# VH-VL binders against q9umr5: the designs that were tried, part 82

Target 1, 268 residues: q9umr5
Amino acid sequence: SYKPVIVVHGLFDSSYSFRHLLEYINETHPGTVVTVLDLFDGRESLRPLWEQVQGFREAVVPIMAKAPQGVHLICYSQGGLVCRALLSVMDDHNVDSFISLSSPQMGQYGDTDYLKWLFPTSMRSNLYRICYSPWGQEFSICNYWHDPHHDDLYLNASSFLALINGERDHPNATVWRKNFLRVGHLVLIGGPDDGVITPWQSSFFGFYDANETVLEMEEQLVYLRDSFGLKTLLARGAIVRCPMAGISHTAWHSNRTLYETCIEPWLS

## First folded at step 5 (VH-VL)

Design c49 (framework fv_dargistotug)
Fold by ESMFold2-Fast, scan of step 5:
Structure c49 (fold): chain C 268 residues (1-268), chain A 123 residues (1-123), chain B 106 residues (1-106)
Amino acid sequence: as target 1 above (268 residues)
Amino acid sequence: QVQLVQSGSELKKPGASVKVSCKASGYTFTDYAMNWVRQAPGQGLEWMGWINTDTGKPTYAQGFTGRFVFSLDTSVSTAYLQISSLKAEDTAVYYCARNYRFGSPWYTYFDYWGQGTLVTVSS
Amino acid sequence: DIQLTQSPSFLSASVGDRVTITCRASQGIRSYLAWYQQKPGKAPKLLIYDASTLQSGVPSRFSGSGSGTEFTLTISSLQPEDFATYYCQQLDSYPTFGGGTKVEIK
């Protein structure tokens, strides 16, 4: 009777990370069919995001086809960007709740252990040289690198995030917006103690200006221009913001209080 | 019933200007980008660029900046290609073409084409 | 720019023949390739997209295959209406077309 739930993992992640989330869903919504997609696990999560979008699209099509009442998406970290693109490229998605679990929706500008592992000598101020090259754009993390001090390079070189955010024009932009707008609810989750997503407000479509002052969603050109439908969704009452302090990046999918407060109400 | 209907052939002198129209019907005009593709006599297809039908913003391929202008009139579902300072090398059939919705996640393919407008530049 | 090379540029065939046209990309384009048919004096018509997906209304004798840099369009049993020029097109970046393959009646 409950709508099926599809889970999309993040960077260097796998389905195993969601065992607690599945336990919570089973407790509150017994009988829910939950599918955690085992695609682009571990190192394969570094593949270009458009490649991941194609693979996840092929996996979700039969699940959505079997659920005419609709499905819910729970998309963690980098997986939230994959789900953003899925909702835009699929003319026929039937997603009710899109639950974005600490995802860098406006991009990333911060030194993380993942970036240091891949680029040990880099600092956040220097990563634009690698990420905004053709070679760098073959890595998923560079697809959403958003250096606020080199916004012109980001707009020109980002092969993924600038396009799905409507920050650079694309032939499909209008269709992508109309497809995305079919979503029932956009549930945004994140918090100041995440420690990885920088700025953490990126999970709520906020981001740094050139002085590294965070501007919230309603101050972004993306929102003001309604580039992919945020302003329309907000006016419709379809955007839910659920910030929570005290949760580190790897704990969003295993915190019971977070689940009960931010996720459970949106699983019908 | 999707249709793209272009204006008729043009014979122009070097230095003149021409404006080709492409009228869309059978779908929501602003849902799909409009592209322009050129084909010189006996030659292959050359993509010139696209225009965002929702915003009106054009993007030109290398070699088609300056003399070439893409524009729209959304009230009549029509796209326009204007070429100024015509040269003999501009002699070609000019096609408008719509993006295909289910194509590549990067770009879409051209599922519907106008019938073409022959522009001949001769003295 | 991604360059597409078609071979052959010209072929002669008879009704009922199996015809194969190849398209090679200068770099990997995954499955982001389309095929078009153009008859003399007419606009191109989309046959295949995403390398192997047949456009609705296109006869099943047309098929596409390949990925990465090597792609093939096959017509299993050539019909009189199939004599035309065929073009491949990539969409991994800004659109570029192959040089075309003209299929003429023998």
Scores: ipSAE 0.006, ipTM 0.573, lowest interface PAE 10.0, mean pLDDT 89

Design c50 (framework fv_dargistotug)
Fold by ESMFold2-Fast, scan of step 5:
Structure c50 (fold): chain C 268 residues (1-268), chain A 123 residues (1-123), chain B 106 residues (1-106)
Amino acid sequence: as target 1 above (268 residues)
Amino acid sequence: QVQLVQSGSELKKPGASVKVSCKASGYTFTDYAMNWVRQAPGQGLEWMGWINTDTGRPTYAQGFTGRFVFSLDTSVSTAYLQISSLKAEDTAVYYCARNYRFGSPWYTYFDYWGQGTLVTVSS
Amino acid sequence: DIQLTQSPSFLSASVGDRVTITCRASQGIRSYLAWYQQKPGKAPKLLIYDASTLQSGVPSRFSGSGSGTEFTLTISSLQPEDFATYYCQQLDSYPTFGGGTKVEIK
């Protein structure tokens, strides 16, 4: 039979967004137990990411315990960062495929309607003033705000992303890397027409340098230093990159062609 | 079984130096950071800093830079605290403590402690 | 630096009593607080982490509660082995400890 699937939603989202994904899984892998976690829904998705990680951890423990053969994670948008941290903080996770749907793995640096709703007078060039304050770090989206023109502030003030990416040292860094490396496959999905994740290559661990030129994963210090295991996973053949054009941010979990191409092959 | 075993008590004169050891067993030494905490006689606990056991990189709390040096020898699973130019105010029990893995985005709590090393500085 | 104030500093109690110790932070620390027990001549022992999560092997008569700036350690039905000094510790930044609460037998 098929391994259970755990789904983690994104910013201002809920389990309802995944109804099409569940249809696709049921069609191709009938009998799969799919659990869409209904924690931190809607506005609660703005709570600090470490708080979300703790809540999701408590929810996934019994699911993983019931599946000794392993589980798969499908994590959408901001949810992909929650799943990154889950894999690092759990000494005993049994995740086979971690499928990241358009998640800003190296951070976000772009003007979007979501950011304008929260910080209506701020453009991307000045949002660092809010996000890198103690107050700003109480909002999930500021936990992965990565201003390439103020990288020193990002490294010092980011309470979440800089730590899980190993960009700033932490007492738990070594064990977080060891835990993350237990994952069977890291499946990265994203594309140029997303319209929200900026740069879209952040979903593949690429990001802007100080001139806003995108450097791909293999050129990042976090990869070169193997800070949390990307270089080791790539060498092991465990990283899958599945870019697709023509898909907007809210359509990654409801596009049949994307599902068949990028998700279905990894749901054993 | 996890154990942290520290070196014996030291009696030193002002201006001397001391090196306290903390030998770990029962786990993979490099999987956990090591912290140092001191307790002056009859006083509370004061965190001094931590050392990354994989990289050997120390981080010191404010007030513990300069005279205090954290180091390690991974071949024998041992962490060291060296205090130079000892002052009477350095008289305290010094504990090594293992970093617990979870619970804070910034820093963590201490799940296992050494038995403590009393350092007495007197003329 | 975040200051932690414990009250009371000293507490006299009898076996079977319910004991409550409070820890107040100078600023919000969410739930990033731990409690330790220290017996004379011994190293501290972790009792509770993340404000309310009991460490493995710690008796269920110990419980923690609170968030933000006000935290409580409760010992229901105090036992002879519980006479010790208790410390809170915050984890929201570089660790700091409270001044301690000494629980003595009446």
Scores: ipSAE 0.049, ipTM 0.624, lowest interface PAE 7.4, mean pLDDT 90

Design c51 (framework fv_dargistotug)
Fold by ESMFold2-Fast, scan of step 5:
Structure c51 (fold): chain C 268 residues (1-268), chain A 123 residues (1-123), chain B 106 residues (1-106)
Amino acid sequence: as target 1 above (268 residues)
Amino acid sequence: QVQLVQSGSELKKPGASVKVSCKASGYTFTDYAMNWVRQAPGQGLEWMGWINTDTGHPTYAQGFTGRFVFSLDTSVSTAYLQISSLKAEDTAVYYCARNYRFGSPWYTYFDYWGQGTLVTVSS
Amino acid sequence: DIQLTQSPSFLSASVGDRVTITCRASQGIRSYLAWYQQKPGKAPKLLIYDASTLQSGVPSRFSGSGSGTEFTLTISSLQPEDFATYYCQQLDSYPTFGGGTKVEIK
């Protein structure tokens, strides 16, 4: 039989967004128990990411306990960061495939319509003033705001991303790395036509340097220092990269070709 | 069963140095950070900082930079606190304390404590 | 850093009394607060974490509540062994402790 699948949604999203994904899984892997977590839906997706991690943790514990053979995670957009933290804070997770659908794993630095709705007078170059304040860190989107021109502020003020990436040291870093390394496969999905995740290579642990030139995962200090296990996972053959052009941000969970190419092979 | 056992009390003259030890047992030493917490006579608890037991990298709270040094010997599962140029105001009980693994996702609280080491600085 | 203010600093109560200790944070810390008990001459012992979760082995007469900036530790029926100083600690950043509340039983 197939391992259960747990789905975690993104910013301003809900379980309804995954109806097509559920159809695809049912077609290719009939009998799979799929649980789409309907926590932090819509506006509640703006709550601090550590708060969301704790809520999702409580929801996944009984699902994992019922599946001694293991589970798969499919985590979309902001939800991919929630799942990153879940894998680090859970000493007993039994996740086989962690499938990250267009998630800003190294952060976000882009002036999008969602950001302008929340902060209409702010340009991306000035958003660090809001996001790296105590008030700003109470919003999920600011928890993964990564201004490449203000690394000192990002490292000191980021309450979430800098810590889970091991960019700022934390007492729990060693345990988080050990827990994350229990994952069977890290499946990274994203593409140049996403239109929201900026840079799109953030979904593959690439990011801007101070000149806004994208450096890929293997050039990141996070990877080179093996801060939470990326280098170890890559050496183990556990990282899968699945880029696909032509897919907009809201279409990753509803594109059949994407599903068949990047997701289906990892749902044992 | 988890235990943190600290070295015995020390009586020192001003200007001397002291090295307090904290030996861990009952768990994998490098899986948990070690913290130091001080309590001056009749006063409350004051966090001094922590050391990453895997990397050996210390982080000091404001006020504990300079004369205070955190170190490790992973071969014997022991953390050390060294205080140089001792002053009368360093008189306190010094505790080692372990991070609680299953607590808040990124925050720190202390599930196991050493018994404390009294350091008295007097002429 | 986040400042924690405990009240009262000292209280005297009889065995069987309901005792409430308050901890106020200088800024919002959600539910990220722990409580410790320290008996004379001993190391602190963790009682409660995440504002209201009892540590394994801690008697059920201890309970914690609150969120944001206002937190309480309650001992529903004070026992002789509860003579101690109680400390709150915030978990939202690098650790800071409240000033402590000394509970003296009659």
Scores: ipSAE 0.007, ipTM 0.593, lowest interface PAE 9.2, mean pLDDT 89

Design c52 (framework fv_dargistotug)
Fold by ESMFold2-Fast, scan of step 5:
Structure c52 (fold): chain C 268 residues (1-268), chain A 123 residues (1-123), chain B 106 residues (1-106)
Amino acid sequence: as target 1 above (268 residues)
Amino acid sequence: QVQLVQSGSELKKPGASVKVSCKASGYTFTDYAMNWVRQAPGQGLEWMGWINTDTGNPRYAQGFTGRFVFSLDTSVSTAYLQISSLKAEDTAVYYCARNYRFGSPWYTYFDYWGQGTLVTVSS
Amino acid sequence: DIQLTQSPSFLSASVGDRVTITCRASQGIRSYLAWYQQKPGKAPKLLIYDASTLQSGVPSRFSGSGSGTEFTLTISSLQPEDFATYYCQQLDSYPTFGGGTKVEIK
């Protein structure tokens, strides 16, 4: 029998976006119980990420309790950040594979469809003025805005991403690291043709330096200091990197080749 | 059932203003973006833009700036299109349409449409 | 703007016929295409999105296929209520529509 799969959607998204993914899972792993969480759909996806983490936590607890052999998480886009925090705040999660599907794990610095919709006249160079305010931090998008030219403001004002990445101190950091390290596999998926996640290497814990040159995960202070366990997971052989070209942001959950190459192997 | 009900036809002289309404029912108004689509007599469909029903922020397509204003009244689940300084070339059926994915301007398709409002501009 | 070209612009058909309408994009749009049906004097109705996904309540005789720049809408056995104008719309950028294909009875 296959472990249950829990799916967490992204920004302005809902469970309906995953109908193709569910068909793929049913074809390759028939009998798998798949739960797509219908929380923080549409506009509600703009709520602060810590609020979303609390709601998703309450929803996953009974699912995990019913599956003593473990569960898998598939977390899309912004949902990947929710799942990062879930794995850190839950003292008793039993997640085997955490599949992060094109999620901005080191943050976002680029115009997106969603940011242009909310702030149509704002440039990425000026968005830090809104996002790094108390008002801006009430929006999920700003919780992972990471301006490489104002990293000091990011570290001071980010109420979510800087904390879960261990980029600034928090009293719970040691416990969060220990909890996160219980994950069996961290499967990172993303690609250069995504068009939304900027830089696309953010899905693999890479990010811009002050000159907008991308530095990969192993060059990040977060990795070098092992702030939340990336270095330990990599040494354990628990990190899987699966980049794929030719896939746009809204197609990661509906591309069969992507599913068979990057997702299917980690669902047993 | 999801319904979008628009105001009745309008006959206006050049230079006048018109305000078309689109009243939504059967769903949470602020969970979906509202779009406006124009169809000139005997012509095809032309997207005019959309408004974020939660924030009230409008986005206009190329060619629909200045004279065209999108607004809304969330207390009555209604979106509005106002056209100022009407010209004969504005004669068209104006449709409101709901964006199923809550309104990225990239990746929009329209699952429900209003019945259309004919605006005729002639002297 | 991404340009969509529909062919044919006009088509005459009989009940029971298989009808195929094509939509060609000026650049690659992956599978980001929708199809609409519009009857005279009425609003458009969504038939298909993501190139091949049938909207709930739409009869199974309608199907869509294609990816990249070439797309088709097929009606396997035309019914009297299917006489209408059909439009494609791309979802890869700001919305643009094809010029329409008018399906008329012979």
Scores: ipSAE 0.000, ipTM 0.393, lowest interface PAE 17.4, mean pLDDT 88

Design c53 (framework fv_dargistotug)
Fold by ESMFold2-Fast, scan of step 5:
Structure c53 (fold): chain C 268 residues (1-268), chain A 123 residues (1-123), chain B 106 residues (1-106)
Amino acid sequence: as target 1 above (268 residues)
Amino acid sequence: QVQLVQSGSELKKPGASVKVSCKASGYTFTDYAMNWVRQAPGQGLEWMGWINTDTGNPTYAQGFTGRFVFSLDTSVSTAYLQISSLKAEDTAVYYCARSYRFGSPWYTYFDYWGQGTLVTVSS
Amino acid sequence: DIQLTQSPSFLSASVGDRVTITCRASQGIRSYLAWYQQKPGKAPKLLIYDASTLQSGVPSRFSGSGSGTEFTLTISSLQPEDFATYYCQQLDSYPTFGGGTKVEIK
């Protein structure tokens, strides 16, 4: 039988956004137990990511314990960062496929309608003044704000992303790397027409340099130093990259072609 | 095996200067930041600031700028706290304490402490 | 800066008692809190960091809980060596300590 699937939603999202994804899974892998976690829904998705990690951790432990053959994670948008941290902090996870669905794995640097709603007087060039403060780090979106023009502030102030990426030292870094490396497959999905995740290549561990030129994963210091295991996973053949054009940010979980091409093959 | 050993107690007159040392052993000195924490007689703990042992850059808490100077000698794994123009209210036990090396003092907790150096300012 | 208020300031307890000390932050600090024990004439000793993570070598009778603005340190069965002053410290910004809780023998 098929391994259970755990779904983690994104910013201003809820479990109800995944109705189509569940229909696709039921059609292609009938009998799969799918749990969409109803935690940190809507505005609660703005809570600090470490708080969300703890809550989701408590929810996934009993699911993983009941599935000795392993589980799959499908983690959408901001949820992909939650899942990144889950894989690092859990000494006993049994995740086979971690499917990261348009998640800003190296961070976010872009203007969106949601950013304007949340910080109406700020633009992407000015948001570092808010996000790299203790108050700003109380908001999930600031936990992965990565201003390429103020990388020194990002490295010093990011309470979440810089730590889980191994860009800043942490006492638990060695254990987090060991835990993360237990994952069977890291499936990265994203595309140029997303319209929210900026740069879109952040979903594939690429990111802007100081000139806003995107450097891909293999050119990143975190990859070259193997800070949390990306280079090791790639050498093991465990990283899958599945870019697709024509898909907007809110459509990743409801596009059948995307599902069949990028998700379905990893739901053994 | 990790040890922070501080210099002995000092009795100083107002207006004098004092230099307290904190010698580290049992770990790579530059992998951890060194912090200074003060405790006035019968009072609680007060963080004074920290110094990045890799770069030598100090950060001072509000109220500890000017007269207080943090410095290092990495060749002997030692951190120093210098207080100039001593005042009676500087009378306290001064502790050095280790934290992980960050460019920011954010997420700072102290896993190992020196034994403390009593500085008494009286006349 | 972030203010930490500890309660009680003093408590008297007997060996074998369950002791609970509370620390309240003036603003949300997530789980970014540590607890220290200080015996008279000695340097503080780290007991707990990140609200609930026990430092290696610290007896299991010590435990921490809480998040946001309310935190507790619990000693499940007080021992003679536990009579000391306890301090909370926040890790969210520039370090600040609570006023301390002195645990005295009854």
Scores: ipSAE 0.000, ipTM 0.388, lowest interface PAE 18.8, mean pLDDT 88

Design c54 (framework fv_dargistotug)
Fold by OpenDDE, second read of step 6:
Order: C-alpha cells, then structure tokens, then sequence
Structure c54 (fold): chain C 268 residues (1-268), chain A 123 residues (1-123), chain B 106 residues (1-106)
C-alpha cells in the first residue's frame, strides 16, 4: 500500500484548492489516504507561522502515529515553510518525502497581490518598516519577509525564517537541525513563471544578495554553514530539485504534468 | 551574561497580597517567555504558568488561576508575579525561569532561573 | 497533565560511583524531557534537554538517554559537587516535573 499523504495549504488557501491533486493521487496511486489539513484557512493563514506550526503538528501527529511506515508531506507555498518548521521541531516525525511545492523557502522579497491586499500603502522597498516591527511579525507574511537590503533587521527581527534557517543563533538550532535531517527526501518544486514567489529561486533555497543578484542554494550561508542541514541533505542525495516553467503560482497543485513529473515519483 | 534577579523574601499575613519581581538582563527580553515555578518547603518543583514577553499574554497552569497574576514591565525587562488572598499553603520559594519563545511549546525547558523568592505566609 | 515518576527518590552513593536516575512518563513524550540539578537553597540548574543534549557548561560526566516513556540521567563518575536533588521535566505539553531524586553521600 501507499504511504499516507498529508497536504498543507498556502496563504489564503484551503483544502478545496487541492481537489485536482487529490484526483491525480487517487488515479495514479489508488488507495492512498490523503489528508488535506483544513487549518488556518483563508484569513487565518495570516496568523503567526509558529502558531500555525503548533496547530498543524497537533493534526499530523495522529496521522503519523497510524502510519509507522512513514508519510509524505505536500506543502504548498507558505505551507512549505510551515512544514519545514514542523519537521524541525518534531523529533519523531516519520516523513519520507517532504515535497515543497512552490514555497518561499528562503523568504519573500517582492510585491504581490497578497502583500498589496494586506499592506496597500506599502511597497517592497519599504515593507521592512512594517514587517520587522513587533506588530508586523504577528503576520505570517512578515515571518518570512527577507529584505536583502536590510539584513541586520531581518536577522534581528525575523521571528521565524531567520530562526528555522539558523541564521540567528538560538538554543534549539542543533536539535532542529537534527530533527529536520530525519526527512527521507526533500523535493523542491518551483519555477520562473510562478509570478508570486520572489525570487522564484527561493523555492530552491536561492535568494538575493545585497545587490539583488540571485545566488543559488550552494552559495547561501545557511548551506555553507549547514545551519539547518541543507548541505548534509544534499551530500546524502536527499535533495531533489524539480524546476518547471510555464506554471503560475496558483496552478502548482492542479497541473497534471507537474504532478507526474515532480510529485508522483515521490509518492510511494 | 544572562541574569534573572528576583525581589527579596516576603513575609505576609493570610489574606494579604504579594508581588514578586523578576528582572532580566543580558539577553533580548522578548525572545524568551517567562515562567513561574513554585517550590514549597521540602517539596518538588511546580510549574505555575508563563507569560508571553512580547504580547503580555499569560498562561496559567491548572490550580494557579484567579489569585495568581502574571504581568510585565517590558521597559525594564521585568516580569511580575502577584498573589492575592494569600494562604498558608502559598508559602514557598517562587522562581522565575525563561524558555525560548519561538519554535513551539515543546521546548519549554528552562535554561536560566532567578535565584528564587521566598514567600512566607503566617499569622 | 503528564505525570513523571522518578526513581529512586533517594540515592546514596560515593564519589566515583556511577549513578543512574530514572524518569517515567505517564504517556509518550518523545524526547521532550529535561533534567535539572538543584542544590539546597539554590535554583535548579539545567543539565540536559531534549532527553540527551547536554547543556552548555555542564560536565561531560552527565548524560541523558531515553525516549517515549522511560528516561535516564547518568552520572558516570560522581563528584563531590554532584550531591544534589535532580528533577526531570517534560515539555511535550505544559511543563510538569518529576518528584525529584536526592543523591546523598554514602
């Protein structure tokens, strides 16, 4: 039988968005128990990411307990960060494949409709003023806002991304790294035509330097320092990168070709 | 270095109130939640609850609701425990202790403690 | 709440002895367990967290092991300064402590 699949949605999302994915999984892997977690849907997805991590952990623990052979995680957009944090704090997770579906794994730095909706008077270059404030950090979007021009503020004010990345020292960094490294495979999915994740390479742990030049994962300090285990995962062949062009952000979970190429191979 | 310094010993009558302070230094106050732990004479440790140092939201353990109030003065990095309507059974050493706030409630180990405040309630 | 039961409650040992203290949880708590040392008139001191991770500055003679419902704190060679009361604490949910184990000089 196939291992259970747990799906975590993204910002302003819900389980309904994954109806096609469910169909694809059912068709190609009949009998798979798929659970799309309806937690923090819609506007509730703006809650602090650590709060979300707690909620999702409570939901996945029973599922994992009933699946001693392991489970697969499919985590979309913001959900990918939630899942990474989840796997960092869980010392007993049994995740075989962690599929990060167009997630801003190294953060977000770009204007989007989502950001404009929340901060209509804010621009990308000035959002740091809000996001790196105590008030701003109460919103999920700000928890992974990564302003390359204000690295000092990011490192000091980011209450989520900087911590799970191990970019800011904290007492649980070693344990979180250990926990995250329990994952069997990290499948990174994204593409240049996403239109929301900025830069799109963030889905592959690439990101801007101070000149807004995109550096790849292997050039990132978090990789070089192996602060949360990326270098170790890569070394053991546990990282899979699956870039795909021609897919918009809202289509990653509904594109059949993407599913067959990047998701299905890791559902076993 | 990290320090949690608590106020001095208190001697109170039953029915009175006491307010214990815990001043933090040497670290970012809002990065760590502040916990209160009670230890009656010759007894073990009992977690009373914690307060979110960023939001000021308190969480009380069962049995520590009503007469126990956690509060903050973030301007001086100080947490407070107030106990009202004191009873003889409230006689104990009260400790403040920090735990790292981010990650989850699953990392509520206390890496630094105050020196403790003895509160004696006697008629 | 999760109950933690420590055993033994009292332990007499000599300098140089290997000492083992057990902590049992009423339910599975994974590795979310910490150990503290408390000397008379002093605040508890963190020794180990996450069941087996040694806190910075703690001597290597201290070690922790276990997962699920049974945990152990081991002092490989008891030193004079190690005579104290030791507490386990679970952090899988709201914190609770074991009843303590007093290590006394034989």
Amino acid sequence: as target 1 above (268 residues)
Amino acid sequence: QVQLVQSGSELKKPGASVKVSCKASGYTFTDYAMNWVRQAPGQGLEWMGWINTDTGNPTYAQGFTGRFVFSLDTSVSTAYLQISSLKAEDTAVYYCARHYRFGSPWYTYFDYWGQGTLVTVSS
Amino acid sequence: DIQLTQSPSFLSASVGDRVTITCRASQGIRSYLAWYQQKPGKAPKLLIYDASTLQSGVPSRFSGSGSGTEFTLTISSLQPEDFATYYCQQLDSYPTFGGGTKVEIK
Scores: ipSAE 0.350, ipTM 0.757, lowest interface PAE 1.5, mean pLDDT 94
Fold by ESMFold2-Fast, scan of step 5:
Structure c54 (fold): chain C 268 residues (1-268), chain A 123 residues (1-123), chain B 106 residues (1-106)
Amino acid sequence: as target 1 above (268 residues)
Amino acid sequence: QVQLVQSGSELKKPGASVKVSCKASGYTFTDYAMNWVRQAPGQGLEWMGWINTDTGNPTYAQGFTGRFVFSLDTSVSTAYLQISSLKAEDTAVYYCARHYRFGSPWYTYFDYWGQGTLVTVSS
Amino acid sequence: DIQLTQSPSFLSASVGDRVTITCRASQGIRSYLAWYQQKPGKAPKLLIYDASTLQSGVPSRFSGSGSGTEFTLTISSLQPEDFATYYCQQLDSYPTFGGGTKVEIK
């Protein structure tokens, strides 16, 4: 039988968003036990990411314990960062495929309607003043705000992303790397027409330099230093890159062609 | 059995240097960060910083930059604290302490401590 | 830095008494607080982590509670071996310790 699948949603999202994904899985891998975690829904998705990681950890432990052959994770948008941290903090996870659907793995630097709703008078150029404060770090979106023009503030103030990416050192970094490296496959999905994740290459561990020129994963210090295992995973053949054009941010979990091309092959 | 064994007490004159050792056993040395904590006579505990035992990168608390150097020798599972240009105010017991998670995803706690090394700086 | 304030600084109690020590943080630290016991001439020993989780081997008379900015360590029935100084420590950011509470048994 197929390994169970655990789904983690994104910002201002809920389990309902994945109904099409569940239909696709049922069609191609009938009998798969799919659990869409219904935690931190809607406005609760704004809670600090470390708080969300603790809650999701408690939910996934019994699922993983019942599946000694392993599980797969499908993690959407902000949920991909939750799953990054989950894999690092769990000393005994048994995840085979970690499928990241358009997640800002190196952070976010873009004006979106979500940010304007939360901070109506802000622009991406001045959001660093809010996000890199202690108060701002109590909101999930600020936990992965990565202003390339204030990288020093990002490195010092980011309470989540800078730490899980190993961009700022942490006492748990070596154990986090060891735990993360137990993953079977890291499947990265994203594309230029997403419209929300900025730069879209953040979904593939690329990001802006100080001139807003995108540098790809292999040019990042995180990769070059192998801070949490990307270089080791790539050398192992465990990283899969699946970019697709023509897909908007809210359509990654409901596009059949995307599912068949990028997700289905990794659901054993 | 996890143990952290520190070097013996030191008596130094102002301006001298001292190097305190902390030898770990009973676990994989590079899996856990090592912290340094100072306690001046009759005072409380003061965190000095930590060192990543895998990479060798140190992080110092405010007030412990410059004269204080954290280093390690992974071949013998030992962490070192070096203090240069010693001052009377450096007189304290210096502890090494292992940093480990136990279910928390963040900075967690110091689960094992060395016995402490008394460094006395006097003329 | 996050400052931790412990109260009282000194406490005297009889064997069998319930003892309560408070630790207050200058800002919210969620549950990222640990308690240590230090006996004279010895290294600190971890008692409680994550605000309320008792470390293995620590007697059940020790308990911790609280979240955010207010935390409490309780010893439900004080024993002679509990003579020590107790320290809280926050681990929400770079670690800082409280000033300590010295417990003397009458």
Scores: ipSAE 0.353, ipTM 0.732, lowest interface PAE 4.7, mean pLDDT 90

